# Ledger of designs, part 29: VHH binders against Flagellar brake protein YcgR (ycgR)

Target 1, 263 residues: Flagellar brake protein YcgR (ycgR), of Thauera aminoaromatica (c4kar8)
Amino acid sequence: MAELSTPSPASPAPLDGGRGDELEKFTLRGARQILQLLQDLITHRGLITAHTGGGHSFMTAVLKVDEERGRVVLDPSPDPQANRRALAAPRLTCVTQLDGIRIQFPLVGLGEGQDKGRPALFAPLPAEMLRLQRREFYRLQVPLAHELSCLLKAEDLARKPVEVSARVIDIGAGGVAVVVPTGAAEFVIGGTLPACRLALPDGEPIELDLEVRNLNRQTQRNGTEQLRVGLRFAALPRAADTRIQRYIFKTERALNAKARGGL
Below, E stands for the ipSAE of ESMFold2; O stands for the ipSAE of OpenDDE; V2 stands for 0.75 times the mean of E and O plus 0.25 times the DockQ between their complexes.

## First folded at step 1 (VHH)

Design pc1 (framework vhh_7pa5_2; at its last look DockQ between E and O 0.31; V2 from the best seeds 0.00; counts 0 for: pae E 16.4 > 2, framework grips)
Fold by OpenDDE, look of step 3:
Structure pc1 (fold): chain B 263 residues (1-263), chain A 121 residues (1-121)
Amino acid sequence: as target 1 above (263 residues)
Amino acid sequence: QVQLVESGGGMVQPGGSLRLSCAASGFTFDDYAMSWVRRAPGKGPEWVSTISYSGGDTSYADSVKGRFTISRDNAKNTLYLQMNSLKPEDTALYYCAKGLRYSSWGTFDYWGQGTQVTVSS
């Protein structure tokens, strides 16, 4: 009996918290704001995708906010295995929407119990909730096999022009995230990289201007340090936009087909 | 404004059939995957089915596979769920859900108010 692993809905990767400065304006940290937003989710019967890590997720909903105890009550999964994964996870990443606005929040310290005689999951109130108004924040995680690259025209520490070939790790309508070796170039948040070249699988590289929006140092599993650079498309030609969107769409379809066992 | 309005729910006997409809407006319907999700009393939400933007691809939860059929009419901006061989376990509020642009299967940005399906002898 092949355990048909329910294809984990490739939930949009949690917005990597690395967009620190840009996401800050969309992050709610006030206790009252958080409570209100959770109450709104209850009122609107918002469906929540809870990510437990390892590519696993389950559907849930906020049932109740217990202000006195400082906890949120969630619907458990109908799948006992999903609940076990949730309880074993150090962090639950909850993704939902309200009125077309994407909402993401972490829950930690998940426990199980009963609410009014029914099974329920409990967690402390989230410390923060991200509310994203623009759909433009969706990012496709680029499959490693696609080997997307972006030639960055940057400067080194001496302000000499350097070209850096960067691996594209995610792409969206508004920009790309790339990884570069540490020290390959000097990047300044808010700085423009002119006449860069984005290589897509379907043709010639796209020439475009990029704006540095975020910088995050990452340590790989092998101990190597890399720099993740979040880049915004500063001036994207219409033809380039179409190509990027087509790539994203095609790739998503392929990933979904593969997840369904079709490939 | 995006609107999703479910209809076609009701009470049926076990073994009966229902056809749910979802009228979509406020967005380019044929650009998005659409899904059905259900929530039974006392249970968490359960994904039921998804159909691609063109209708060329469909997927189903194991619990409904072979009994339910998802379809869409893009000219009418309408999503359907044909439910056959209904069981008491299918009793739930059924939601029509809109997918995100370029999102993976099972992610939604809008859903309706739902339509109640009750299967009882």
Scores: ipSAE 0.035, ipTM 0.501, lowest interface PAE 3.4, mean pLDDT 84
Fold by ESMFold2, look of step 3:
Structure pc1 (fold): chain B 263 residues (1-263), chain A 121 residues (1-121)
Amino acid sequence: as target 1 above (263 residues)
Amino acid sequence: QVQLVESGGGMVQPGGSLRLSCAASGFTFDDYAMSWVRRAPGKGPEWVSTISYSGGDTSYADSVKGRFTISRDNAKNTLYLQMNSLKPEDTALYYCAKGLRYSSWGTFDYWGQGTQVTVSS
């Protein structure tokens, strides 16, 4: 019953694998660091969304860490089917936040048992934990009315310099995604575009060096082909970072105020 | 410092009512979705209800639909849960939980100490 399967508010999606390389530097792998972070979750009563795959998830919490046995103890779901899915899954992807810091970690080898005479789920300690501030994973979908653009200093098909004004479709702390007409320039994954200019609606354009991370051809409603280019900020000065984050914050707040009935 | 303080719990007979409150401070309350989560004896956390930052969108667990009503007063930085037709199964420690900025749904990042609700004999 598709009309009745409204997503649960407790089922946020894990960060996807398309950001794997960008996320490695935020990944904790030291046993002591992992134990401390898990203990912080216990101390602050962090609520966890555990994703079992196939769009299924359940809410849980870390009850304790057994350092001597190398395992973590989780609350089971009150829904027996969620517990069965968790036990059958090859991995749980656990997602939570603490004081604006997003925490994500895998658990493998989940088993059932008891803790202090009550049902519990058990798993070996995770081999890694990801911890990010919100700005490190969030991407704002840029409102069309802002007409954000980025002037790219690229090369054409003949390897000659060309400047392309590209529309920005999303923006985050680590980069932007833009669209350009197919054939306007040639982009190479891993290539660097120096001295590009990001035009924000309030303030002067920001000069940025960009690195091409992905390319995807898209067909527009009118049949015109465009190229979606994912661009990473290669070296982002703190002042530019601050301006980008301020733009994101102000835009989110303005959009949400309009959603509240135009306040 | 983010602070969430639940109150309004207590003992009540089956069929009775309680109104829970959660006083929020240390953040801009009306930028965040808010939720109630409960933990019954011997069980893990169970999501109860969520309300969007503006109050315009609400959702409930099937076990409480029609009996519980979530609301918020953004001028007073307070979240509420009106619980009617209470059953012994509703006995739990009830927590107020803070969501992400501007999200109606999602991961919770702060919760309070909880307030105990006991429904018996």
Scores: ipSAE 0.000, ipTM 0.211, lowest interface PAE 16.4, mean pLDDT 79
Fold by ESMFold2-Fast, scan of step 1:
Structure pc1 (fold): chain B 263 residues (1-263), chain A 121 residues (1-121)
Amino acid sequence: as target 1 above (263 residues)
Amino acid sequence: QVQLVESGGGMVQPGGSLRLSCAASGFTFDDYAMSWVRRAPGKGPEWVSTISYSGGDTSYADSVKGRFTISRDNAKNTLYLQMNSLKPEDTALYYCAKGLRYSSWGTFDYWGQGTQVTVSS
């Protein structure tokens, strides 16, 4: 008669499959590596957020790995509705953390049964598992409405100083990704851009030294070309880090609240 | 190395109170959201409560709202859970869980050994 609630907190969105080439080097496909990682999750009592689609998720854990039958056994949710959604889903996307490393893997063919007289969920062993460093992985996709920009101090092809206002498309603990019109400046992987200014809502621009980590040329649907530049924070001061962290936390919280309201 | 050590569990009668503590080390405690998660025999892990890095924002599971209060002392690297009006259904192993830096809620990279709470008459 009493209402029991077992809410699953919103987790960061699962990694996009369109990043296949970039994520390949972080993907485990060896059966022994997969088994070892699942055993590590058991040993460290790894809590897993299992995404069932449609914005729904629940919290679970690996109870055991049945190597003889090629199956993983999961703890069912105390919420029967969450278990019904999981069983009805064509695919379960599992997200967890181990020693600061993000781990993500799919489960298909989820079934229910019992393990030693207790309810359990089971699925075939995943064919692949993604293992990605937390610091490099975490990126907030910046809402377009925020109009977040970074003034880059760079050089043109003739090595003359230029200032370029770039739109920030994602931001994380380690850096930002920006988009720049093709030809606006020359960027060299490993090069440092000193005294750039990151404009965040509610305050003065943050002065940062940025290191170029990657470059990607992209043609948009309207035929215009843009350059995506991945930039790493060099020697980020505590005060600047605190302001960036505050922006990311508030924005992520607002996006999570909006996503829950959309259901 | 990151470590989380829970304490304060025990046996209590229905309607009683307990205060759980979690001592954190090996990371910059005030940069991370922290959570309490519980696991009862025969049930999966259930999220209980989360507190933001500064302590300014909190969230609770519906089953504990109005009865439990999460708090933190960033100067002491300690997380707390004040549990009032305890019910037999609150019987579980309670884990302190570290969130990801900057992350919203529900994803963890470390948790402790847990502390046992048993509510029985």
Scores: ipSAE 0.012, ipTM 0.388, lowest interface PAE 8.8, mean pLDDT 79
ESMFold2 (binder alone), look of step 3: mean pLDDT 84; pTM 0.842

Design pc10 (framework vhh_7pa5_2)
Fold by ESMFold2-Fast, scan of step 1:
Structure pc10 (fold): chain B 263 residues (1-263), chain A 122 residues (1-122)
Amino acid sequence: as target 1 above (263 residues)
Amino acid sequence: QVQLVESGGGMVQPGGSLRLSCAASGFTFDDYAMSWVRRAPGKGPEWVSTISYSGGDTSYADSVKGRFTISRDNAKNTLYLQMNSLKPEDTALYYCAAPTYRFSDYGEFDYWGQGTQVTVSS
């Protein structure tokens, strides 16, 4: 309803690919498990962020699974450049969330064509899918209606202090992801942003030190490019941690009741 | 007052199974991650498993991975531990525990109740 006019859906950043041994226990390799999980993404109309490398990504969705041909059919980006980058990429890293569980999988051998007369992207079924159940990796997709913001204290390209109000698109126990206007500030992975202010619905803004963990340029469905910044809580007072977790819990329960509960 | 009452322990042969339960009262159970911690005779406490307050995330000690399953029923304020393929080294008092503060997934835990004894002998 109220949030539908021009959505910029939240998209979680990809996990570090060097954690193969730690993540093996969360990796699904059975063909039936993979097929079932992809069908669940279709049923729930799950939005997927497809990372093409070089900090570029686009939003997609699984339209169908073609079991006989062993392939998945994806919704193409409205941005032709994003589709060209995807087709040229040796690998896509697809990241999504289902019922609070992070799901990540690779697609190799992407092609384009048509499905029932409509443009589509095709890829062989992934040989593996990551399904993370650890709370520290859980990210709540923030509803647009909540209008959560974080006032970032950063520097512009001339190294002058600047304050940027950024929309919070996801939030977890360890940090937030925000969207910033292109060119509003300069971000460096590993850099610290001191005394930023996170605005939650319940009470005064929380003052936090944030560390830049990742940067991701994403093309929205309307063709607009945005910079998504992943930020870690550098030090979190107990009271702030409690408020953040309460917000996550309350919002998760409300969303689950609305979408998955006994209506 | 917060109360945690553990049950389901007993004596089993190696390779056997047991299901432990923890009945919680006096607090908003849904707001707390819950853990199982064990103490073998003459040893310090060893963390066994944790489940998030929503039930969506679980973690296990390497010694029990693939053999134990933690679960919870928030409607009944009850925590469970299904223990399969039990080994003599699993012999211990098992405690259910909550973290120091609400909505935390990990951290220091308080021991509550008397625990439930699990003995695996051959």
Scores: ipSAE 0.000, ipTM 0.101, lowest interface PAE 18.6, mean pLDDT 77

Design pc11 (from pc1 with G99S L100F R101P Y102W S103D S104T W105Y G106Q T107G F108M Y110V; framework vhh_7pa5_2; at its last look DockQ between E and O 0.13; V2 from the best seeds 0.00; counts 0 for: pae E 6.6 > 2, framework grips, placed apart)
Fold by ESMFold2-Fast, scan of step 1:
Structure pc11 (fold): chain B 263 residues (1-263), chain A 121 residues (1-121)
Amino acid sequence: as target 1 above (263 residues)
Amino acid sequence: QVQLVESGGGMVQPGGSLRLSCAASGFTFDDYAMSWVRRAPGKGPEWVSTISYSGGDTSYADSVKGRFTISRDNAKNTLYLQMNSLKPEDTALYYCAKSFPWDTYQGMDVWGQGTQVTVSS
């Protein structure tokens, strides 16, 4: 429905904590790298959502980076209360995007002053910046009604070629998770399944090479076993990437509209 | 390369109207939600309005709700903002911005020079 006064439910949310070895490989800690990324945000006029805690946030942008003093200069909010909350916060979590890459960083020690005679916020350069593709962390849980499937080309226990139609349970830009009956085929972590076919509701199946990333046995309430297989897109054509992203967005949109209860 | 070119700004009297346009290129326009953001002289950025990829859902800042209408023409890769009942407080440089393809996560890029709107007598 079109009559919402703010997009708050669609505002970027911070990732859960800074924990996890997986996030370390996407974390920049070099002073020169941090400085360059902040300068890129200035050059491309990246808008930043700064989270001040308690569910509060405001929109800002980097006005400049003072390399000699090791600090950033930020636009204050037009809302004075947002600025007061920001200055009182022990830490800001800043979230932005640049060319489909999620950028997140903390600011500590926020102060206020002036830049060229105009109000500004100041903070020391962040000690770290997280830079990762959103697609690596977002997974859409596929509605059962969509009956999404992927035809896998694998081998049985005797190493004979077999085709297995697997139900897709979640999907992201980087891969899918599927479920298959135990014993339907043999899967090896790191193995490649060539020329598999992903069926989306809107058109012809997409032919993909898939890499097996993880395997998890699940026992259902009725005692039957199934195998959950995590599969990575080994090489995703641009047209396929576009179709997958479109499916994810349309489905997420429809689910959000349904959750609102309609107006 | 993402390119957004804003136009349609100008000088208008209080109570007047303007229609802003944003021509988009370098990405698949109909896969993305789009927003208008403004920056008044000496002030920080203020979100104005957002429209979904299909045009089926829109949202507005409280300060402009009932006066502004956001729309899009996906066949022409163009975003619009119809501004009615303009007030001096609407004076600002207006930018269009691309959002993430999913509307549960909205990070915005701002490209282009913006278009200046001045509301005065």
Scores: ipSAE 0.113, ipTM 0.553, lowest interface PAE 5.0, mean pLDDT 79
Fold by ESMFold2, look of step 3:
Structure pc11 (fold): chain B 263 residues (1-263), chain A 121 residues (1-121)
Amino acid sequence: as target 1 above (263 residues)
Amino acid sequence: QVQLVESGGGMVQPGGSLRLSCAASGFTFDDYAMSWVRRAPGKGPEWVSTISYSGGDTSYADSVKGRFTISRDNAKNTLYLQMNSLKPEDTALYYCAKSFPWDTYQGMDVWGQGTQVTVSS
């Protein structure tokens, strides 16, 4: 009969490999840096999701680094089939977090054996490790039901001041993207919109300066044109940053609970 | 600083019961799902149970369904695991973990030092 794996809650999937150039500045390649990061995972008892391909993964941890032999030592799975899949896989993609910092690294050449008389898995040290702060690249797609808005202080085509209430479609630590009807205001890439107001569900709107980073005209199915405006936060007070990150966190939690039936 | 402190482990005979506790500090407890993970001697970590931030949804590994009950008291910042009908196979070091809802895909990035459960006659 087919051997069933013990179910576990959803775990982080590997980042898309097609983002290679975007990820380069977050990639550690120095042997000393890699050894230190692996040691940090051991010290903090980091739990790792090891992906073997085909949608299969198992939970593990780094037990130790054997510097003399140039290898890492991992916990085997209590599921023998997971161990067999890991040993058969051409590579093992390990994903974990350390205080909210995502860590991802490949292991190749996985073997089985004993460590101090206990079963263990072994692999050569990884040649690279990704270390990614979430706030550096994450953007939440804002649910329509939240009706998040940003009051923009801009100018119309006649160069008269206008205030435009723009719907926020995504938000991250570094900025927002909004949509406005074409012609509601004129925006210039590199331009600054002072004293705008970002409305979050809790508390008073946040006053902040925005810089226009990109503009994209988009045609809706009904033929209506709208303008997507990418906006960077010029300066973000700590309290505002905290509120934004809390909104992102709570919204992700709610979306995850809806998709998974709660955790 | 985030801290999780497990307690309530000990030695019991097969068929016995234990109640584990996990005291949480350094974060807003009721914003996070919480999990129990165990490590049996000579084995790697095994997920045991997870409870949603409100306590409204729970999930369990097949090996413990019907015997273990996860719960939380958000007023006391405490996570619990009631363990009944214990078997020798439940012998392990038990850890609580703060679940992390990252990129709409949750993970576990903080866990305590653990509390030992030993089931033997």
Scores: ipSAE 0.040, ipTM 0.558, lowest interface PAE 6.6, mean pLDDT 81
Fold by OpenDDE, look of step 3:
Structure pc11 (fold): chain B 263 residues (1-263), chain A 121 residues (1-121)
Amino acid sequence: as target 1 above (263 residues)
Amino acid sequence: QVQLVESGGGMVQPGGSLRLSCAASGFTFDDYAMSWVRRAPGKGPEWVSTISYSGGDTSYADSVKGRFTISRDNAKNTLYLQMNSLKPEDTALYYCAKSFPWDTYQGMDVWGQGTQVTVSS
């Protein structure tokens, strides 16, 4: 009776090969760096928007960094309901800005207590802090169910114009990552794809110029090769930027709500 | 560089008035709702007021309603807060804040350094 070893489900290859690298450049993971940045927030009296999921957020600030206990102390909301939501949330997404640089970091394990006789929120120090020099680098992994697409105007090997419908797998203020079939078009890093069309769920496609920034060949589990293309928005109209940002935030909220069992 | 710079704070007696200003730079000012937030000693940040991008809509916290007036001059990239009938409870660091492009009321992504308002007899 040959025990059919059920093949261990191949861990989905981190789709983020190229995006991960860009974000990594802006991600602080060093304990000292994180501590310093939190101290800087205190020094500059920086306010923080803490997202609790489900479309809810509250304003807070770092009151203290307790290095000995490895925790951060935050101001509670004046709204008791917001505090309850925060405490119930598996994760807070904290967003702030310092010296024109957007900072984002997660907090997990939020608790309430008192600091010097005053109500306070406590969390372990964040494991990572994202410092984005340009607001443009927030990226959202697009849910498959959204079926976002981008019509790419590219060239084939013979330099003939071709249109390729590409699936958008990642979107941010600065660009998109798409997947195209291998051989569908020739892409050159630094090349511009003019008059492409990004399809968002909320209306008509957005016409925009895209710059090729990254190329990654991926072999799928089924043996099919796909090309992941990282594309920067070369020129993004203001209205388009607003729509993209709206989509990103709406999607994030929805994902967070789902994660909390609200959907 | 995106920047907000508050001014106009100071010390006033109860019943007095102050006008705060916030100079915005580094972004298209009239594309965003703007807000005032304050942080009193020993308290968490409190929302004070919000004004829409066009200035057509305004909202206020109950604690300041009828006393404070938010306004903006988009031509000057400046946000204002007229504060009348000031109370000791209004003592706080007042921040100018820019809303997220996608959320007028639930989140702010840019803050100034704040201007101190002290109401004391």
Scores: ipSAE 0.628, ipTM 0.852, lowest interface PAE 0.8, mean pLDDT 85
OpenDDE, second read of step 2: ipSAE 0.578; ipTM 0.835
ESMFold2 (binder alone), look of step 3: mean pLDDT 80; pTM 0.818

Design pc12 (framework vhh_7pa5_2)
Fold by ESMFold2-Fast, scan of step 1:
Structure pc12 (fold): chain B 263 residues (1-263), chain A 120 residues (1-120)
Amino acid sequence: as target 1 above (263 residues)
Amino acid sequence: QVQLVESGGGMVQPGGSLRLSCAASGFTFDDYAMSWVRRAPGKGPEWVSTISYSGGDTSYADSVKGRFTISRDNAKNTLYLQMNSLKPEDTALYYCARYTGELSPYFDYWGQGTQVTVSS
């Protein structure tokens, strides 16, 4: 199975670190912070996926930080072709996870040599590192077959209470994105929707409070308008958090297995 | 805090067998697929095997198929690797790893590793 085999080069595309204001608050640019994070990767033997472009990647690890020469030492791939692609690439984008935190950083000017008599890859220290909660970053695109829904407790244009059953189109540990017809209810960014009900395929609906984080109006092929609403979970009970994470993980696993089943 | 602690490594002659164990704590073990990954001296990490959250599905690297068996005991939060017909090429530090799926970086936690040495 795809998810049970050797890691695929088709891992999700890396985020553009420090792009505009969106990720700046999660970007480390201080030399001391960068050195500390790299040392944390060494201490925890953090496995790194290094993207070389063109859909290619390989698994590596930081072996050491050479502060005097301003460089990192990386474990080369056992695949010589992957190492050749890496050395030819203008940039590596390195992605890893530690303690539920997604870490991403660029390496430019990769070279090859030896460290302690063993083959190694070398690169200048990165000028920046992105540090995001893994849960906050990852969003599962919900399969239509799951018919995931969330019953929203909202207000109409006249500020009268209405209940809207919204289709869940993506879900993460921090929230959901739902689709509602234009005019079904009014949403205001920062507004709270109390006692909404999220229906997962297993068990009773989860009762939760949601905060409106973003709004996006879409026009469908048939000319009808719909509103995409981004909703943050407010103070999830641990049991609800566990159920949501279990759904995300099992669904991702099943989708990965299905994708490779045709091979 | 997530912890993965490997044990069961040692020295063995070619053709011998070893059984590795990994004790997991700090997370709901049966919600995660688990993997064994090894690292030989001077080599990068090499994926060895993965087992699904329920134990119903397993996958192996071509180099170990037919010789290694991955299993788990969810009641004990323990992952196992039964290694048979060991070869000198199997000499490596063996790590227990938590698998997060291909839509994320593949692994997020690793143990300290247990050393397996196959020599005559």
Scores: ipSAE 0.000, ipTM 0.269, lowest interface PAE 11.3, mean pLDDT 77

